# VH-VL binders against Vacuolar protein-sorting-associated protein 25 (vps25): the designs that were tried, part 11

Target 1, 194 residues: Vacuolar protein-sorting-associated protein 25 (vps25), of Dictyostelium discoideum (Social amoeba) (q55gd9)
Amino acid sequence: MSNQVFQFPPYYHKEPFFTIQPILNTRKKQFQMWQDLILQYCRYYKIYELDINESIKSNSVLFNNEKINRKLSREALKSIIDDIIENGFAEWVDKEKEKEKEKDKDNNNNNRVLIMWRKPDEWASLIYKWVADCGLLNTVLTVWEIQNGDDSKKQEFHQLNTTILMKSLKVLEKQSKCQTFSQDENVGVKFFSI
Key: E = the ipSAE of ESMFold2; O = the ipSAE of OpenDDE; V2 = 0.75 times the mean of E and O plus 0.25 times the DockQ between their complexes.

## First folded at step 5 (VH-VL; framework fv_pimurutamab)

Design r5 (from r3 with heavy chain S53R; at its last look DockQ between E and O 0.71; V2 from the best seeds 0.00; counts 0 for: pae E 2.4 > 2)
Fold by OpenDDE, look of step 5:
Structure r5 (fold): chain C 194 residues (1-194), chain A 121 residues (1-121), chain B 107 residues (1-107)
Amino acid sequence: as target 1 above (194 residues)
Amino acid sequence: EVQLVESGGGLVQPGGSLRLSCAASGFTVSSNYVHWVRQAPGKGLEWLGVIYRGGSTDYGNEFTSRFTISRDNAKNSLYLQMNSLRAEDTAVYYCARELYSGYDWEAFDIWGQGTMVTVSS
Amino acid sequence: EIVLTQSPATLSLSPGERATLSCRASQSVRSYIHWYQQKPGQAPRLLIKDASNRATGIPARFSGSGSGTDFTLTISSLEPEDFAVYYCQQYNNWPYTFGGGTKVEIK
């Protein structure tokens, strides 16, 4: 992975960018810019999940600009994330799967969010194309092979979040382009030639 | 009237240093984003760097090591310190304000008239 | 850095004619592009903000369009004072960059 550092856009260095704008139209522009930045950043580093509290606590460079001494508040970040969710580029991570970490029961507020710089249908198309290009149609692949296999290393969906991948495969299933099945502790996928 | 006035240009030898000044009137430099842009004779515009409201700076990659932007709030002025000057640094140097208004970026709305720097032996 | 390519390099027209200037970006800059006019011996002057918004005091004959990578500045009917060099500039990515300029000259 080229040790290249993410290049922040110029507006990241503007102080007002870190203050929620009171005027609706201005706020809309602001939120769009934040959405773009968050998605670009996550895409660059292959980040599929964000923890709002951890991001604030750790002073993430995405939300804390030390150069201009500006940072987003938790509330501001949450509002931005809500907007991203509304636009279909994020989803709250279901607490039920996190139940194994019992202890911090008290803050009922959704804190973890799944980031999708590509929608499941876009991922689906990329995956199917890859399968076709590799001559793997009418064969069975595991979800693990798709995510971690050597053949997928050059693909954008390499190491794709499992939740997003499964959503993408569901899209293909609806298109009759694949069928998923349980195979032990893994999921198998048979891709079909149309 | 809002204006910028550059000064300090002149003839300098290769390897020399020069400090340009940009005096603002009608607005406060420390409350705005002010940039340096240069133009070689008969050539296009080249962005050099910016000083932010907070006083931090950014530069074009090729200028980071040789050029420094600073300001004096009391004088409402901006400066461009240029070191290790080369013949290719010969240009008219402009300071320009980038106005921000409610996420409607006004771009470089105010320019100085520029000051000529000639680097020659 | 984002490279902005302006075309043509020189545009020779007569007063009253329509001028169409192109600016192409090496990658998407969304709408974060501005246009400037520069007359000989003068500093640049802001014309168009964010691809399509005329700056204050700019005549209606100037218009901008485009998004992503392809942008156009149009002068519907050239006036004598419009013969100048025009630059596009992007602020989508750091560092800011300018196009090479288009010279609009009298035929």
Scores: ipSAE 0.476, ipTM 0.794, lowest interface PAE 1.5, mean pLDDT 92
Fold by ESMFold2, look of step 5:
Structure r5 (fold): chain C 194 residues (1-194), chain A 121 residues (1-121), chain B 107 residues (1-107)
Amino acid sequence: as target 1 above (194 residues)
Amino acid sequence: EVQLVESGGGLVQPGGSLRLSCAASGFTVSSNYVHWVRQAPGKGLEWLGVIYRGGSTDYGNEFTSRFTISRDNAKNSLYLQMNSLRAEDTAVYYCARELYSGYDWEAFDIWGQGTMVTVSS
Amino acid sequence: EIVLTQSPATLSLSPGERATLSCRASQSVRSYIHWYQQKPGQAPRLLIKDASNRATGIPARFSGSGSGTDFTLTISSLEPEDFAVYYCQQYNNWPYTFGGGTKVEIK
């Protein structure tokens, strides 16, 4: 409701932050700080995917600080993203359906990344609690109703990225807390009592 | 070897202006991050602002309109221009260098001894 | 902005005793907190970096711990030179903020 902008942390304004540090202990701290910043920024703006090439080309303010005339190189950003993936807060997206349009890409695993500032098991817990609190256990919901329905408007998972939502429902299926199914081109889900 | 020395403090009336100086020796001010921090008598520390290596500045929210940090690289010195002074600005004013060696983040390793500003009629 | 609340405000102890100083943040600052010592008439001195890492030249009797919102500075056996005011400082969020301090004084 407010026209607020994301407030960057103090270390975003330090030149060494934008260059991969040579000393290992310093670099581990640097990478943790970048993870914290990227996840908080993406959560603030509800950004579930980053495109590395587009971020660099557009001079995204997340990775390009004009006040200090510093930006991450593509190599630095990819290294930081690899670390976030290793920590379980991001993953390279599947590009099989895009390979015909982007055949000349050098490495498809290194450009588009899914950002998960909450891991799928955390989203799963939020969704299951909401279903239980609303008295919807043992009823059938559509994935659309969870994402976009009026009853979920106040929940953080409202308008959640579909890939992340499906991963979160998969967590619940493995726990026997729900079952997904599809008919009529829709995805339905039934949530069970514990 | 490494040193910061503040000067320019004194008595000033409310509504007045004062410029503090911070002279650095043993290191190059333009290659470091130098901050201003104040401490009212008997009270804790309050961060005021910073000048970055490239010369840009940032301030605590309350100080953005009244205080200006600047740097003179030829004199290896910083300045704090304070305008529209109030009684609550009475404090010891320090300049402080952010850690340089080891690229440790956001800690202040070298402080000056401070200069006292008293705002009273 | 983040408020750092230090407790107790004053800690009256004798040399040789253990001092435990608390710093609580109004929201998580992760481990992005430093500790300083200030003696009367002097500028602050950096003690502990990033919650737990002793700064160069700081005696081993000083240690720090904590993460998130709750942080502790411990002085295992007080020396006469340790009677001072101690401040925590966070750099997780803009602007930098300091705690109100804990004065460690002779009982």
Scores: ipSAE 0.518, ipTM 0.791, lowest interface PAE 2.4, mean pLDDT 87
ESMFold2 (binder alone), look of step 5: mean pLDDT 90; pTM 0.906

Design r6 (at its last look DockQ between E and O 0.90; V2 from the best seeds 0.00; counts 0 for: pae E 2.1 > 2)
Fold by OpenDDE, look of step 5:
Structure r6 (fold): chain C 194 residues (1-194), chain A 120 residues (1-120), chain B 107 residues (1-107)
Amino acid sequence: as target 1 above (194 residues)
Amino acid sequence: EVQLVESGGGLVQPGGSLRLSCAASGFTVSSNYVHWVRQAPGKGLEWLGVIYSGGSTDYGNEFTSRFTISRDNAKNSLYLQMNSLRAEDTAVYYCARELYGYDWEAFDIWGQGTMVTVSS
Amino acid sequence: EIVLTQSPATLSLSPGERATLSCRASQSVRSYIHWYQQKPGQAPRLLIKDASNRATGIPARFSGSGSGTDFTLTISSLEPEDFAVYYCQQYNNWPYTFGGGTKVEIK
C-alpha cells in the first residue's frame, strides 16, 4: 500500500470551511466543497462507510484540522452528510441489516453512512466493461470473485463494498446485462452479452 | 478603500537575503488570508505561499526552505523573508488577499507588486 | 501539482471579435478555477470565479464555462481595454497553480 498520504485541498486549511456559512449561496458552495472532499478522501482510502459519531469522537483528520484548530461539529457534519445523501452520493446504513451482526452495544448505528464516490450505475458500467474485457461474458462469477478475485485487483471496484456492489448489479439486471442468483453462501452473477 | 502595497524590492546579490513588506489598508490582515505570488519578467504567475488568519503558513514546495511569511498585526502588514536568493528569483512580487470566509472568492485584491532583481 | 495548460499562447484579434481562451487541467479540478486579467504593467485582476461567475465589476462580455479538466473564457466582443494576458488558476489541489497565460493582442 503506497505510504501515500492524502493531500488535502487548499480550502481544507480555511477556518470558515469548518463553520456552516449562513449565506445560502456560500453554504451551497461550502457543502459542495465538503462533498467533494469527503468523496475524494473516501475514494483515496477506499472508505465506503463513515460513522459520524466515531468520526467526531476520534477527531478524524477529515473533519478536524489541527493546524488551524478547527473541526466540524456533529450537527454540521450531519447536515453535510444529509446534503451528500440528497445528491445521491451517500445513504444511511440500515440498522436492520446490522442487527444480524453481534451486539456491539454502541447504538451508534444510526450514524453510519454509506459513501459512494461513484454511483451504482457508474460502478455497474465499470464492472460490465471489465467482464467484457476479460472475456467473461456469458459466464458465471461470484460477488466474491468480483470483489476479491485476482483478476479484479487492478480495477477500481476491487474490494467494493458489498452493498454498493449489489446495487450496481441490480442496475445491470435492469439493463438485462446480468442476472444474480443465490449460490451456496455467495451470490452468483451471470453476465450477458448484449 | 481596500488596498495592498508591497515594498522592499531591489537589487540583491545571489545568496543574499531580502525582506519584502506588504501593507494592508481597508481590511485587517490577521482576519484574512494573504498570499504571495511572483511573476518573473515576461513570465506567468507563480504562487509562493500563504499566511492564514490564524497565523499559520503554507508554501509551495520549492520555497519552504528559503521563504518565510510572517505578519505584524499591529502594523497590519505581512512580510516575505527570502533567503539564499537565486537569479531565478528575479520577479515582481505581489501580495494578494483571499477574503476570509470565502476561499472560493479567489484573490480579489492585489498589490501593485515590488520588483526583486537577483544579480551579481 | 496540477498543471494548467492555456491555449493559445497568443491570440491576435481585432476589436469587436469574439475571443475564446482555453485552460486545460492535468486532472479534474471540478469547478474550482478562477480567471485573472493582467494588463501590461499592472497587477492581476480577478475576472471569473469558480469557472463561470463574473467577479464584481466585470463586464457581461466576459463569461466562463467548463468543468473537470476543460475550461473556457469567452469575450463576446473585444473592447480595446480587453487586450491583456489572461491566467487561469486552480484551488482544487494543493498547491495553488496558475496557467501559463494567454495573451490577447490586437491584430
Scores: ipSAE 0.753, ipTM 0.898, lowest interface PAE 0.7, mean pLDDT 93
Fold by ESMFold2, look of step 5:
Structure r6 (fold): chain C 194 residues (1-194), chain A 120 residues (1-120), chain B 107 residues (1-107)
Amino acid sequence: as target 1 above (194 residues)
Amino acid sequence: EVQLVESGGGLVQPGGSLRLSCAASGFTVSSNYVHWVRQAPGKGLEWLGVIYSGGSTDYGNEFTSRFTISRDNAKNSLYLQMNSLRAEDTAVYYCARELYGYDWEAFDIWGQGTMVTVSS
Amino acid sequence: EIVLTQSPATLSLSPGERATLSCRASQSVRSYIHWYQQKPGQAPRLLIKDASNRATGIPARFSGSGSGTDFTLTISSLEPEDFAVYYCQQYNNWPYTFGGGTKVEIK
């Protein structure tokens, strides 16, 4: 990986960026800029999950700019994350909404979020290309080997979040490009020519 | 009326120093972002740096060692201190306003500029 | 830093003609680009915000489009007062950078 630290964009240094803006057009752009920043930051550090409460309590540099003494409130961060989810680039991990319909009591239910800076169909294409390029079609791989094996160390999907990886394999299954199966504690995958 | 007026330009020898001023009227400099931008004769625009509402600054990478932006809130004015001047620093120097909490990163008000000539 | 390349360097047209100015970025700047107009002897004037949104007071004949690396400024019917240099500016990455400009001359 790079030995450089993530370089923040110009708008990270502006005080209004850290407070939900009252003018609608300004706020729409603000939310797009936060989405872009969060996705870039997470891609740079290969972060697939964020904990909202922990990010705020720990004064994460992503949401707390010490140079200008500004940070997102939890409410602001939650609103930004909700927008990212609506746009399809994130989803809640802690889902307990089926038990009760409370609009402002679900803090623990909506706290950890999966960040999808590359969507499952894009990951699927990268994995399938790698399998094909390495001559591994019509052989069996474990999900662990794809994710953690020595042969995948140079691939972007090395150490990919397991939830995202499984979603990506399901995309390939729908395309008849692979089949997953359970053996012991591992999941196996056979990739097919098409 | 909202206005920015630069001053302090002139002729200076290579290696010399010069301090430019930017006086604001019709708005408060400490409630907005003000930038310095220069334009060499017959050339395009080059961003130099910004002073933020809270008083911190950022610069283009090639200017961090030689240029310093500062602000005097009582005079509603900004300054650009330029040191170790070179021939390539010959330009018209503008200050430009970015409205706090409005259109992101756009420079909506510019001064008329002040000419700096560095002649060897 | 991001390089913005504007073309053509000069554009000589008659009044009433359509002007098309290009700005290309060395890497994606998404929609984080503004356009400025600068008349001789004057400071720049904000023209187009965020690739496509006219600034306050800008006539409807000015429009912008593009995303990613390729951006276009269009003047649908050139007026004599449009005789100026046009600059694009990106704010996607630190530091801010400007294009080299396109000079529009009334033939």
Scores: ipSAE 0.543, ipTM 0.800, lowest interface PAE 2.1, mean pLDDT 88
ESMFold2 (binder alone), look of step 5: mean pLDDT 90; pTM 0.903
ESMFold2, look of step 6: ipSAE 0.543; ipTM 0.804
ESMFold2 (binder alone), look of step 6: mean pLDDT 90; pTM 0.905
OpenDDE, look of step 6: ipSAE 0.687; ipTM 0.865

## First folded at step 6 (VH-VL; framework fv_pimurutamab)

Design s1 (from r6 with heavy chain A106Y I109Y; at its last look DockQ between E and O 0.89; V2 from the best seeds 0.00; counts 0 for: pae E 2.3 > 2)
Fold by OpenDDE, look of step 6:
Structure s1 (fold): chain C 194 residues (1-194), chain A 120 residues (1-120), chain B 107 residues (1-107)
Amino acid sequence: as target 1 above (194 residues)
Amino acid sequence: EVQLVESGGGLVQPGGSLRLSCAASGFTVSSNYVHWVRQAPGKGLEWLGVIYSGGSTDYGNEFTSRFTISRDNAKNSLYLQMNSLRAEDTAVYYCARELYGYDWEYFDYWGQGTMVTVSS
Amino acid sequence: EIVLTQSPATLSLSPGERATLSCRASQSVRSYIHWYQQKPGQAPRLLIKDASNRATGIPARFSGSGSGTDFTLTISSLEPEDFAVYYCQQYNNWPYTFGGGTKVEIK
């Protein structure tokens, strides 16, 4: 894997980019630019979840530019994330599933966000195409095989977040292109030829 | 009125050095992003570099070793130091302002340019 | 770097005619592209911001469209003062890059 480092866009080096702009039109553009950057960054590194608090605490390069000595505040980041959610490219991660990690009980605030640089329908199309191309229609695959199988290694959806994958499969189910079922500790998927 | 005026162009021999100046008026250089762009005769536009409001600089990959952008806040001017000049550096050199804090990544005001000729 | 290819290199038209200029990017630049006009012996002038937004003072006959990799500058009806070279410029990726330009000349 060529040690290619993510290249930040030119506007990442602009000081105003890190301050929420008061003018509505400028702010709209700013938020669009942040959305683009976040999605690009996450896509590049295959990051499907962001922790807002952790991102701020760790001085993530995505939100902290040391060269120009600018960083997003937590509040600013949250506002940007909210906008991304409104645009359908992110969702808050439900805390109920995080109950297995007992320790950080106290902060009732949604802190983790699922990032979707592709919408579930787009992923669904890619997955279905792959299944078809591989001649696997009318066969059963597991969710694990789709995510981690050798045959999917060259696919963009390789190691796709389970939540996103399941959403994508639901899209295909609605299209009568697959059926999901429980199989042991995993989920099986039968893809249908149309 | 926003104005940019380039100066310092002229004839220089290959391997020589030249320092161009850009005098700004109607805005504060230290509060804006100001860029250098050049245009070879009969050719297109080429971005050279930028000086940010904070004083840091970035350059095109081809220019990082030979070109240096600086500014004098007291004179509200910026400079382009060019070293090891080559024939291919022959061009009109423009300074251009990028609007700070309102919009992004476009050049709203340009100088008239100064001609640099590198020839033996 | 992003390569912007403009076509045609030269467009010969008469006043009153419609001009259509193309700018293609080597990869997606989303809508982060601007158009400039340059007349002989003059500095470039901003025409269109972010693919489709006319700059201040630009006549309505100028319009921009496109997203991703394909962009178009349209002059609905050429005026004598519109005969110039037009450049597209992207800021989606570092470094900034310009297209090679399209010369709109009088037929």
Scores: ipSAE 0.682, ipTM 0.866, lowest interface PAE 0.9, mean pLDDT 93
Fold by ESMFold2, look of step 6:
Structure s1 (fold): chain C 194 residues (1-194), chain A 120 residues (1-120), chain B 107 residues (1-107)
Amino acid sequence: as target 1 above (194 residues)
Amino acid sequence: EVQLVESGGGLVQPGGSLRLSCAASGFTVSSNYVHWVRQAPGKGLEWLGVIYSGGSTDYGNEFTSRFTISRDNAKNSLYLQMNSLRAEDTAVYYCARELYGYDWEYFDYWGQGTMVTVSS
Amino acid sequence: EIVLTQSPATLSLSPGERATLSCRASQSVRSYIHWYQQKPGQAPRLLIKDASNRATGIPARFSGSGSGTDFTLTISSLEPEDFAVYYCQQYNNWPYTFGGGTKVEIK
C-alpha cells in the first residue's frame, strides 16, 4: 500500500543527460549515472524486466522527463542497456541471441532485458543462509516455496523473478551447495551442508 | 571573465520580504544552470534552488513556499524573491553557476555574496 | 534529504603536516560527491570532483577517496594557503546538500 513515488536524482533534470555525450569521459560518467538510476528505479518498484519499445512508446517517466521536454531515443536507451549488460547488471531475455550480429537497421530482436540490481551470486548467498538458518538443509524445497511460500514471506528474495532465482540456484549448484530437479509441474531443490 | 554579482541584501524585519539580484557577465544565464546558495554566519553552505536553462525552477524542500527564483534574459540577471522572512534566513546569499553539459553537478563560479539580516 | 557529517569540526596543524578530513553521508551517495575549499573572505572553489578527481588547477597535494557513505579529503603536506574551510557536497539525491565544514587552522 505504498503511495510513495520514486524520487529522481538531480541529474535527471539536466538536458544533456538525455543525449549521448560526445566526449568520452563525460559519456562514461553519463552511462554510469544512467546505470545507477535504472537499477535504483527498478529496485524501488521491483521491476526485473524492461521492455525497451514499450518504455519508449508509453513515455515511461524513467526515460521521459516532461518538465524539461527531454526523452531518451531508442538508440540511446539501447546503448545504455548494452553498457549495463557489459557491466554484469543486465542481460537480454533471450541470451543465446546475443551471439548473433546485427543484420539490418530495421530488424532488431533485442528488446526485453533482465535487470539485476542484485546479482545472482548475492541472491544465492541470501537464499543459502536462510535455508541453513531455518534448518532446511538436506530436505527438499520447491522453487515456488522459496519464491512465494509463507516461510520466505519476510525474506528479500520473496517474489524474486523466476529467471533470476534459477540463475542464483545455478551459482549454488556450481558450489555443490544444492541440486535442482524436476518434480511434477515444479522444480525441486535440495540444499547441502558444506 | 566569468563574474556573478549579488545585490539587494540588507536589514529586514521578520515577516518582511526582500528581492536579491544576481548580475552575470562572461556567460549567458539562459545557456547555463544558476543556483542560489546561502551561508548563515558561522555555519556551512545550504542549497536553496536552481533555475534551469529552459527557465523552469526547483527548490530545496524548506524554500518552495517562500522563495521564488526568476530570470531576466535581456539583463542577463537572476532574482531571488524572499517572503515571510525569519531570523533563520540571516545569511550571506550567493549565486553560483553550474556549467551546462561538460561536467556534472558542481558549482564552478560563485559571486562574492550579499548579506541579508533578519531581525527586529 | 541526505545529511553529510564532516569531522573534525576544526583541525589545527602545522605547515608540512598531513591533513585528513572526513565526510560521512547518512545513506549511500555512491561517488557523487564534490569537495570545495573556502578561504577566508572568499567564495567557495571546487577542489575535488566525484570523490577522487582533482579539479583543473588543483595541486597534487590534494586527493580524495571513498565511496558509499565514507569519504576522505587528504592534504599530503599542508601549505600556508591551505588554511580554509572545506565542504563536501553530494548530488546523488535531491536536494543537493553540503556538509557542515572542516576548518583547517595552521598551528
Scores: ipSAE 0.522, ipTM 0.797, lowest interface PAE 2.3, mean pLDDT 87
ESMFold2 (binder alone), look of step 6: mean pLDDT 88; pTM 0.863

Design s2 (from r6 with heavy chain S53R; at its last look DockQ between E and O 0.87; V2 from the best seeds 0.70)
Fold by ESMFold2, look of step 9:
Structure s2 (fold): chain C 194 residues (1-194), chain A 120 residues (1-120), chain B 107 residues (1-107)
Amino acid sequence: as target 1 above (194 residues)
Amino acid sequence: EVQLVESGGGLVQPGGSLRLSCAASGFTVSSNYVHWVRQAPGKGLEWLGVIYRGGSTDYGNEFTSRFTISRDNAKNSLYLQMNSLRAEDTAVYYCARELYGYDWEAFDIWGQGTMVTVSS
Amino acid sequence: EIVLTQSPATLSLSPGERATLSCRASQSVRSYIHWYQQKPGQAPRLLIKDASNRATGIPARFSGSGSGTDFTLTISSLEPEDFAVYYCQQYNNWPYTFGGGTKVEIK
């Protein structure tokens, strides 16, 4: 019997971690440490999206250390998220759908962030291996069956965010390892042997 | 001059208690993070615990029940209270500073250590 | 807790030779490794930060490399004062742990 919670790293317990550091080398490490923490935390709890405003308003434990009475400001969190996006581990949600509404370079409405604590290439490999191991090559599966089906319950991609899943299937399509189809209200996919 | 000086070591009987002191000069202990680390004869370094800037503490799992770290800000000093001592606790005990707001998680200043011997 | 395994336990070399010291972690610690030098009868001294960055005042003959689980400390040309014990320390996970040390001694 266990009631496990995420185990925070040592630097989470230090006040300077929660304030953008003025010394460049210290700040570069700080941003790497925040990236690693955010990705680890989101992986642990299967979080695929963060809402910046909600995280700050709700005093999320990820960004608010009550024991030392320190929390990340919204401005600091945005700076850290921008860095994570630059490094390829996050992206703004529905950014392409809002391109025509852009008022400036930063898009003042950016608030929700897709967190890719495992990249689509890696998810693609896991999904394809599972399909092959289960003898499902050359059959048609639905996206729902991959995400939510009984056969995938023990797989890391069970309940995977749909946006990330579709990106992962696109990786496999480029490799000629699958092909997707529209099926009324569903998306079907056929995986090919290699 | 930035310095840490441990004291209070000596010979203790098994099951006994001992309180070590760590006096700081050239910096304020309550503005930094200070750790205790020990080294048994012929063995490597073992982290014991830390006192944070706000006064809370954390310990290595094996030490949480027997060792207590405390701080006296007026004396600019830290203490390690050790209870139920065993032969395995024989070691040189160091205090070490982690500088606030600079190098992440590095121990940049160490004392010269104080020897604790638990005879069996 | 993360176990750091250093090898060799003892490295016997002459002044002027290159020393190569290994630290292996039981799981990835990314680049969150520091190295310390400890001379006989002295306290440890911070040597290398974050796998590869020399601490203030450390001579250029000391360098570090590695990431993930495998880390290396290199002393390009040993000086008499470099004969000491070297420890790696990780801060990727609480609690902090140290390796068992590598003693660099005169052949």
Scores: ipSAE 0.687, ipTM 0.869, lowest interface PAE 1.4, mean pLDDT 89
Fold by OpenDDE, look of step 6:
Structure s2 (fold): chain C 194 residues (1-194), chain A 120 residues (1-120), chain B 107 residues (1-107)
Amino acid sequence: as target 1 above (194 residues)
Amino acid sequence: EVQLVESGGGLVQPGGSLRLSCAASGFTVSSNYVHWVRQAPGKGLEWLGVIYRGGSTDYGNEFTSRFTISRDNAKNSLYLQMNSLRAEDTAVYYCARELYGYDWEAFDIWGQGTMVTVSS
Amino acid sequence: EIVLTQSPATLSLSPGERATLSCRASQSVRSYIHWYQQKPGQAPRLLIKDASNRATGIPARFSGSGSGTDFTLTISSLEPEDFAVYYCQQYNNWPYTFGGGTKVEIK
């Protein structure tokens, strides 16, 4: 598997890209470019969550360009993330759900963000199409099977974040294309033929 | 007046080397991004490489081994060193400025170009 | 690399006519494309930035549209000085690439 390294776009090598531009129109474009880059990067590495503080502390290559000796400030990154959220491509991760994973005690601030390079409706369409193509309509699948099953290995939604997947399934439910139900420790999904 | 002026073009034999110069006036090269672009006779434009404000460079994949971009801040000039020249390198060579601030990745100022002919 | 295909290769029109030039990308470049004009014996000139924004000093008869993979440069009414070669250029992906150009010539 050729260890393909993510190729950063040309504008990643521009110093002003790492400084919030004061002119509104220029800033708007800048933020769009950051959104595009962040979504592309996350899609490439299948990163569904970002921690703002950790990203800055670890000098993530996404936000720190050593070649030109530029990096985003935490405040700048937060502003960019807020814009991405406004555009519907990200959401803050609820702190209550984080309590189940690593008790990072100290950071009371919402620093974790869910990244969605595809919107739930787009994922929903892909999943439904896959189910249909596999002849699995009117059958029951588990969320785990969708995420981790052998049949989904070639699909873009393979190993999709659970939160995003559930959102996507809700979209399908609204369309009467599936119904979710609790099955033991897992969530079952019955897909319907239209 | 803001301008770029290329020089150093001429006739060279295959396998030879040539150094082109680009002199800027009206702006500081080290404060901007400057690119090299070439155009073979009767053909389209081809991006060769860029020198950034910090002095680092990037190149098209096919040029990385043979071409080198450098800059002399005192002379407010940049250079394109071309080695192992081939017939297909025959072209007009332009330097172009990328304007920073309002525009992203657009070449707003071009030189008039200098002709390089590689022939036996 | 991203390949930009321009069509037609040559467009023969008369002054006053509308010119429509196409640029198609092999992959999505979003709106990160510029248009240049080049007259014979001259260097290229920036016309349109980011698919639809006229550069400084460019007449209103020039307009750009499109996103993703399909882009269009339109000249609403050709002036004699508009007969030239036009190039699209993308900066979404490394390296920068240009289209093959469209020659607008007088009929």
Scores: ipSAE 0.672, ipTM 0.858, lowest interface PAE 0.9, mean pLDDT 93
ESMFold2, look of step 6: ipSAE 0.658; ipTM 0.853
ESMFold2 (binder alone), look of step 6: mean pLDDT 90; pTM 0.900
ESMFold2 (binder alone), look of step 9: mean pLDDT 90; pTM 0.899
OpenDDE, look of step 9: ipSAE 0.599; ipTM 0.831

